VHH binders against q9y6x5. Designs and how they scored, part 8

Target 1, 379 residues: q9y6x5
Amino acid sequence: LPPKLLLVSFDGFRADYLKNYEFPHLQNFIKEGVLVEHVKNVFITKTFPNHYSIVTGLYEESHGIVANSMYDAVTKKHFSDSNDKDPFWWNEAVPIWVTNQLQENRSSAAAMWPGTDVPIHDTISSYFMNYNSSVSFEERLNNITMWLNNSNPPVTFATLYWEEPDASGHKYGPEDKENMSRVLKKIDDLIGDLVQRLKMLGLWENLNVIITSDHGMTQCSQDRLINLDSCIDHSYYTLIDLSPVAAILPKINRTEVYNKLKNCSPHMNVYLKEDIPNRFYYQHNDRIQPIILVADEGWTIVLNESSQKLGDHGYDNSLPSMHPFLAAHGPAFHKGYKHSTINIVDIYPMMCHILGLKPHPNNGTFGHTKCLLVDQWCI

## First folded at step 10 (VHH)

Design F50
Fold by ESMFold2-Fast, scan of step 10:
Structure F50 (fold): chain B 379 residues (1-379), chain A 124 residues (1-124)
Amino acid sequence: as target 1 above (379 residues)
Amino acid sequence: QLQLVETGGGLVKPGGSLRLSCVVSGFTFSSYAMAWVRQAPGKELEWVSSISGSGGSTYYEDSVKGRFTISTDNAKNTLYLQMSSLKPEDTAVYYCARAQYKYHSGEWEPFDYWGQGTQVTVSS
């Protein structure tokens, strides 16, 4: 029987939540599996970009989902809520569910994940739910486990996405111990439900399960705002994305726009596209705008208004507050092993190895994840 | 015709032991995970234990772990639940079930076929 993998994401699950709160169900999962304490995500540290990096093994400049809001300078197309399902935006990479369906006589299933409800290279996940935040975790769990249990050809790659703790992290901020404790306890209970459902169905010991996240969360404040309207008039540029990474498309000379922005706030860095730090791997794509503004951790860029957000992400990927974790359990993984750090792009080639798939060219390094796997020599 | 028939229930004292049997017909036994699910009076169905069709992996609800043992005899098409150190809280109707999703009444349900149930009463 072919290997099976369920990839679970709890959006916005900051790595150090594991040290500051109790997770009895997740701790039991880790005791019988592996834990990577820090996952260094890609820049920008946003939901769509990082979720697509997990399943492609590529930096954002390479897979083309460079932000949650985008403009393509070559085709003049705009990416927004209303057109995020246009295959054009997703076709610069081949996600693992497409590879899974095309290389082998196997199915993929998605109880949601950025891209799974989009035909990419003319291939859509064999089973999927259209994105809808109102669908309960229980309904997603029921559908994904039904597809893992009842499909021909068999589902060998499956995804399960949940919006928490990101939504509450934005609303309350990660330093609100009372509200975050409640939310994180609920997530731990959902992990318990997941494990119990898989045991009930006889799937647990033969299924590889990865629990991870796309980014962390940092505390914001109405005292830490950068008002772009105090820097530059709206008539000089088109705003493609706002905060905490602003994407600026100049309507006048680029140098003039840059000069108006460059010294406006001590709490943001202003980059011409060619000057974006190489370590971000955020430069070589037509969807990256001519001027990028990067706010310092905890600062929010606004347009002459207040922000209700008490937490946010999108900041520099070197910041520990932006890092998620990865836990895994199953026949491919060691039991009781802890690893310090991997890059988020390393997850893709590891998953391809587990499923016996030939990975597409990617930015991950398989060697970084070898110590997690029972069929690999570690040391 | 698929049938699951449970036997082995009865009255037992706390600390005692019982072995439940479920005789299966109409499908390839080793191709499916099998489960024991119980229902105490006035309470919801509670999953107790499962065994995989491949590899023989066994799983238990925390409250029964170390006390109950699930096993199969493929030659007899029979699923067993060996119960030891029984407690009054184990009093329930015990159902044998096949762990395969079925669409029913607008919902997907994790067990497609069930036995009629066998009563286990733990009382002094």
Scores: ipSAE 0.428, ipTM 0.798, lowest interface PAE 3.4, mean pLDDT 92
Fold by ESMFold2, look of step 14:
Structure F50 (fold): chain B 379 residues (1-379), chain A 124 residues (1-124)
Amino acid sequence: as target 1 above (379 residues)
Amino acid sequence: QLQLVETGGGLVKPGGSLRLSCVVSGFTFSSYAMAWVRQAPGKELEWVSSISGSGGSTYYEDSVKGRFTISTDNAKNTLYLQMSSLKPEDTAVYYCARAQYKYHSGEWEPFDYWGQGTQVTVSS
């Protein structure tokens, strides 16, 4: 029987929520599996880029999804969370579900993971749901488990995406203990429902399950705003993305725009593209704009308006507040093992190993994750 | 025709024991995961226990763990539920079901064949 893997993301699940809130169902999942306490994600620490990094093993500059909002100057194409279906944006990499379903006697299934409803390299997930945030977790889970149970050729790789705790993290901020406790309890209940459904259907013993996230969340405040309109007139640039990493396309010479911005705020770093720190691996793609502005943690870049968000993400990927966790359970994984950290790009080669797939060239290191796996020895 | 037939229900005092049986026909019994599902009066269906198609693993809903035991006898094509330390809240119709998705009323349902059910009543 071929190995099977279910990859689950709860968007915006900050790693230290595990320490600061109660998760009886998730803790039980971890006790019988493995935990990676911190996953160092990729810069910028946004949803679309990090979900694609998980399934490609690539830095954003290499897979081409460099932000949630993008512009390509050559083709004049725009990308946004409401305009994300053009394969043009996704075709700079091959995600794991494409590689998986091109193998003999295998198919892939997806419940709303970013990109799974797009024909990437003329290949769309074998079974998928079109993205719709109104669809309940239960319906997503029902479809995924039905496809894992009934499909021919068999579904060997499946994905499941859920919007929380990201949506509530933006709304309340991660420091709102009352509201976030309620939200995180609901998420723990969903994890309990997931495990119970797999047990109910007899799938639990032979299915590998990864529960992870794309990024964390940091507290924002009306006291921490950077007003771009105070530094530069709108007529001098086109704004491709705003906060906390602004993407600036100059309408006048680049040096003049840079000089107007460089002293705008002590709480913001202004980079010419060639000066972006090498540790970000965020330079070598045409979709990265000539100037980026990187706000300090908890600061919000605005256009002379207040921010309604009390939490945000997208900041420097060295910040612990930006890091998610990873938990896993199944026949491929040890029982009761905890690991301190991996890079988010390391998840892809690990998944390829579990599924018996040859990974495409990528930035991950299998050695970082091999101690999680029963067929590997790490002394 | 595929058929699932439950027997062994009845009236029992709290703390008592009961053994439910489900005899199957029309399919290779050991090829499928099997489940017990119950419905209390005025309540929705509630999953109770499952046994994997391999026969290697058993699973229980939290309120019955330690009190109920699911098992199979492949030679007799029979699924069992041994119920001990019964409580009034265990009162329900108990169904055996095969864990395979079936299309029904516009949706995929997780169990494709069901028995007729057997009544269990726990009353003091």
Scores: ipSAE 0.302, ipTM 0.749, lowest interface PAE 5.1, mean pLDDT 92
Fold by OpenDDE, look of step 11:
Structure F50 (fold): chain B 379 residues (1-379), chain A 124 residues (1-124)
Amino acid sequence: as target 1 above (379 residues)
Amino acid sequence: QLQLVETGGGLVKPGGSLRLSCVVSGFTFSSYAMAWVRQAPGKELEWVSSISGSGGSTYYEDSVKGRFTISTDNAKNTLYLQMSSLKPEDTAVYYCARAQYKYHSGEWEPFDYWGQGTQVTVSS
């Protein structure tokens, strides 16, 4: 039987939630599989960019999804969560489901993973759901497991995406123990449902399952705001993305805009595009705007001093609060093994290995995940 | 043409044992995962156990682990559920089901064919 892999993402699941809350189902999943305690994601630490990094193994500057909101100055196109269907934005890379889909006697399936409802390089998964946040996890799970069970050619790679605990993290803030406890309990129950469904269908033992996330969540406050209007008139620039990493398109001389912003707040770093720190790997793409503003952890960039979020993400990818986890189970993985850390781009070459796919050039290091795999030697 | 027929149900005392059988016809038995599902009075359907088509993997709900054993005899096209240490809460109609998705009444269901069920009653 060809190897099969299900990749599951719970958006905004911060790694340390595993230490601070109880997850009986997830812990059981981990006990019978592997855990990576911390996954260092890519900068910026946002949903679309990091989900695409998981499935491409590329930094954001390389795969071209550099934010949840983007602007291309040449074509005058905009990208957003409500406008993400244009292949133009996705075609700078080849995601793993496309690679898999193009193989003989294989097909891909997707339940609302970012980019999966768009034809990329003129290829789309044989089975997919158009993104709809109103669709229940159960329905998504039913479709995914149905496709894994009944498809011809067989589905060998599938993705499943869920919006929690991210949405609640934004609403309540990650430090709200009462509300987040309820939210995370629900997530654990969903994991229980996933495992049970796979067992019910007789799929569990032969299916590789990865449960991960794209980023964490940090606590925000109305007392930690950076008001750009205090530093520069909004007529002097176009805001492409706002917080916690603002993308600035100057309408006047770039240097003048920079000089007005560079000392706006001690809690915000201002970079010309060419001066963005190398460690971010966030420079070599035309979709990155001429000036970016990076707020310190827990600070929010605002206009008119208004903010609606008690939690947010997108900050420096070296911050632990931004890091998700990775757990996995299946024939390809050891049982009862825990690993400290990997890079999020390392997931791609691992998945390619599991599926027997030749990986496209990527930024991941297969050596970082060898210890998770039963067929690899590990020191 | 396709048929599932359960047998082996009955009345048993707590701590007792029963062996359920399900004879299948109309399809290649070993090509499908099979399951036992039960429904207690006034309760929803509850998955109990599954076995892969190859018979190499078995799965159980937590409440029956260590007490129930699912198995198959491919030569006889028969699915079994050996139940031991039975409890009153195990009282239910037990159904044999083929683990294949079916679209019904506006939703996808994980089991496409069912037997008529066999009554298991655990009572002192």
Scores: ipSAE 0.139, ipTM 0.647, lowest interface PAE 1.7, mean pLDDT 94

Design M5
Fold by ESMFold2-Fast, scan of step 13:
Structure M5 (fold): chain B 379 residues (1-379), chain A 123 residues (1-123)
Amino acid sequence: as target 1 above (379 residues)
Amino acid sequence: QLQLVETGGGLVKPGGSLRLSCVVSGFTFSSYAMAWVRQAPGKELEWVSSISGSGGYTYYEDSVKGRFTISTDNAKNTLYLQMSSLKPEDTAVYYCARTEYKYSGEWTPFDLWGQGTQVTVSS
């Protein structure tokens, strides 16, 4: 009987929330499983890029989903994360559900994980839901648990995505304890529902479950705005992405645009593509624009307007506020083990090991996660 | 044809209650998030509340929390805003609006608006 894995993401779940709020259901899950306190995500610390890094083990420059809004200079195509199902954007990598279906006679199931409703390398998740934010967590869970019982061929890899606490983090900011307490309690209750459903269906003892997230959240303010219109006129560039990482496509000479931007604000860094810090692994892709602006933590880039966001993400991936966590439970995992830090790209080779799949070349290091696993020797 | 029609506005005393309704046609709530947005005399548009089409998540502006409740009736294709403990500062034209939630954790710009309904709170 092949091993099974359910990968769950709660978007925008900052690691430090675990220390500042009570999660009785998540704590019960961790007590008989493992916890990684911080997951170092990839730059930029945005939803689409990091969700694709989890399932490919690749940096954004390698898997090609480099932002939630993109422009490809070679093909002249534009991408938006809300409705763009063109395989072109996703075909620079092979996500784990594709590997699962192609290497083994196995099925995959997906409740709205980014990319799962797109045919990638001519392969779409065996069972999937088209993205629709209006579909409840309960309906997503009902579909996933139903599909996990399919046997011809068996569903061995399943994914479940939920939009909170990201939406509320943007709306209220992570420092709003009243609103965040309410939102995080709802999430903990959903985790309780998940565990109870799996137990009632007889899946709990034989299913590996990973609960993680793509990024954290930091507090923003009307007092921390960078007005791009004060730096440069709209006629000089096309804006591909705005905040907190602005992607600038010059309409004139690149050096002239750079010179207009480079000293405009003490609270953003301006990079020519070749000068982007190597530690970001954010340079070697045609979808990365000639000039990138990176705002300092908590600063918002605007176009001569106020920002309604009280929280945001996308900032430098070295910032603890941008880090999610990872918790896991199941036959592959130790019980009661806590680990401090892994890289988000390390999740992919670990999941391949659990499922018995040969990973595609990736940026993860299996050794970083082996202490979480019962079948591995760890010192 | 896509339409949003608001009703239920009127004159009410401070501390009073009103229920706003927005009947939608040409689409279903299951595919969209819905919002209430208000505009007070001489001021900018202010977002008040949003609801997912499933009803799974509701969001409120800080000034209305505990006083306003957003809800949907999918069978009637109707969005509601139950307003309680009304204050003079709640005086505004109230619009219902349609938006789509992005994976990025933000709603898309509102792409369909109602005509608005006037709410006046005065003694």
Scores: ipSAE 0.013, ipTM 0.384, lowest interface PAE 8.2, mean pLDDT 89
Fold by ESMFold2, look of step 14:
Structure M5 (fold): chain B 379 residues (1-379), chain A 123 residues (1-123)
Amino acid sequence: as target 1 above (379 residues)
Amino acid sequence: QLQLVETGGGLVKPGGSLRLSCVVSGFTFSSYAMAWVRQAPGKELEWVSSISGSGGYTYYEDSVKGRFTISTDNAKNTLYLQMSSLKPEDTAVYYCARTEYKYSGEWTPFDLWGQGTQVTVSS
């Protein structure tokens, strides 16, 4: 009798928002459950890669979703947020909802988690919503709870994705306390609605719920721009992704392109693929381009244009501003426990344990999350 | 077939108010996000405000927050911009436009625009 699990992501929810803003409903959720104050996510700290890392337990180089914008030189395929449904991109890993559905008497449901409307290894979530950012949180929640409560075979694993506070973080920046306070209050109200709906439907006591995010947000500025066009002519490379981690496909000798870029700005690190720091785990995939440019926190790489974003993410995953949190409640979790940090890849083996699934090979460490779980000892 | 039609522009004194309307036809209003974008004399297009198709989230450019309110009426397929405490700097052509927010942190390109309505704030 495996328990049920609902995995919820509020995109771009920076960990220290919990300390800097008021969240009465989320704090009640945490008080009755567990909190991980910082989740160290994967590099690059972008939406598609980190959501797939949560559900596969893999670094980006291992699951193949290495950015929000990708190019495969052999097939000539492009990946983007408007062109994300080709299974080619997703098939280098097996996400947890696929593994879950292979078990007898189980199904999976999804409300817009990245990848859940794609047939990965010819398998799509048993119940899903096609991505549409205009669908309300209430409608997403209504579908998820209906599926959790009424499906045969029963839904044992469900995902729910929400675009905020990422959208507002990009437009206002995380330091705009007036606007971010308004947005974060609405998110806290949605968490209150989530909990109330689960209680009203009789799900709350026996459903495990994880509320987490993929990354944080840092403040940007017109005073912190790196003009790539000032350093190198367009004719020398193909630009696959721009900021804050630019992906550069040389059209001429790679070393020559590197030499033109290496002194472009003191606020940008330029790496040949083989020289990317080992701590990024971002090297061993053909989708990672031969040269990457990594801007310092709060710096924006541009092509001789002004930037309209006041907040961004994608930076070095060691930066606290890039880290989300994780909160969880349910029969699998302790009550009132706070934990300092885990790696985002650790969430997958923990979820597999809760659901009674055999994890695929992955980069997570189950021992890092043992203290969250009532059936485990910390040692 | 697909159309956005703005109304409600005009001349107003500093400190005054106007309500802009944008009537939508030819598509499901609740499936898209909507925005107001303005172009002041001698300037580029400037995003003013956006609202999700679900109606739950509103976004404002810094110079208008607290003074402008974006809203929708799904039954009438109409987008509104209530403008108050108007300043000469708010003088512009105001457009409504259709978009959608995506994972990448970007709104999709505005794929449908209205004709625009002139707002002039002067003494």
Scores: ipSAE 0.075, ipTM 0.527, lowest interface PAE 6.0, mean pLDDT 90
Fold by OpenDDE, look of step 14:
Structure M5 (fold): chain B 379 residues (1-379), chain A 123 residues (1-123)
Amino acid sequence: as target 1 above (379 residues)
Amino acid sequence: QLQLVETGGGLVKPGGSLRLSCVVSGFTFSSYAMAWVRQAPGKELEWVSSISGSGGYTYYEDSVKGRFTISTDNAKNTLYLQMSSLKPEDTAVYYCARTEYKYSGEWTPFDLWGQGTQVTVSS
């Protein structure tokens, strides 16, 4: 039987939640599989970019999804939640479900993973659900498992996405122990449901399952605001993305705009595009605007309007608060093994290996995940 | 026709309770997230509470946590807001509205509103 892989994402699941809260079902999942305690995600640490990095193995500058909100100056197109279906934005890379589906006797399925409801390179997942946050996890799980069991050609790669604990993290902040405990308990229960469903259907022993996330969450406060209006007139620039990484499109001389912003706050770094630190791998794409502002951890960039979010993400990808985890179970994985860290782009070549797919050129390092796999040497 | 109709408002003394209802028509209730929003005299609109379409997740503004409970009855296509320990500052017109959570972590602008129901808390 061809290998099968289910990739599950719980949006905004910060890695250290595993240390600070109880997860009986997830811990059992880990006990019978593997855990990577910290996954270094890509900058910007946002949902669309990081989910696409997971399935392409590419940094944001390479796959072209450089933010949740983007602007292309040549075509005058905009990308956002309300406008994410244009293949123009996704076609700079080939996600794994497309690669998988183009193989003989294979198909892909998706339950609301970002980009899966868009034809990329003229290929859309054989089975998919249009994004709707109101659809229950159970319904998503039921569809995914049905497709894994009953499809022809067989579904060999599937994705499952869930919006929590991100939504709650934004609302309550990650430091709200009472509310986050409740939310994370529900997440653990969903993992229990997932495992139980797979066992009931006889999929558990043969299906490889990865449970991960795209980013963490940091605590924000009304006392930590950076008001751009105090530094520069709004008429001098167009705001493409706001916080915690602002993308600035100058309407006047770029240098003048830069000079007005460079000392706006001691809690914000201002970069010309060519001066963006190399470690971010966030420079070589036309969709990156001429000036970016990067707020310090826990600081929020605002205009005259105040943010109501108590938690946010998108900050420096070296910050532990921005890091998700990865757990996995199945025939391809060891049992009871824990690993300290990998890069989020490393997941792609690992998944390709598991599925027997030839990976497209990517930024991942297969060697970083060898210790997780039963068929590889771990030195 | 899409419609939201709020009921249950009225005059209540401080410390009292009210239960607001919002009846949905024209669409599948469980296919959308629902919210309560209020507007006090001379103040801006204020988000109060939201509930996911599945009913599994609820969200509250800080000022109403522990006092207000949002819930749904799918069989009746009705959204509820149970209000307890009411305060004078809770006086407002209360609206039910339809929304959705997005990948970016933002909630969509409310695209459907009820006519509102007046809640007055006064001694």
Scores: ipSAE 0.731, ipTM 0.882, lowest interface PAE 0.7, mean pLDDT 95

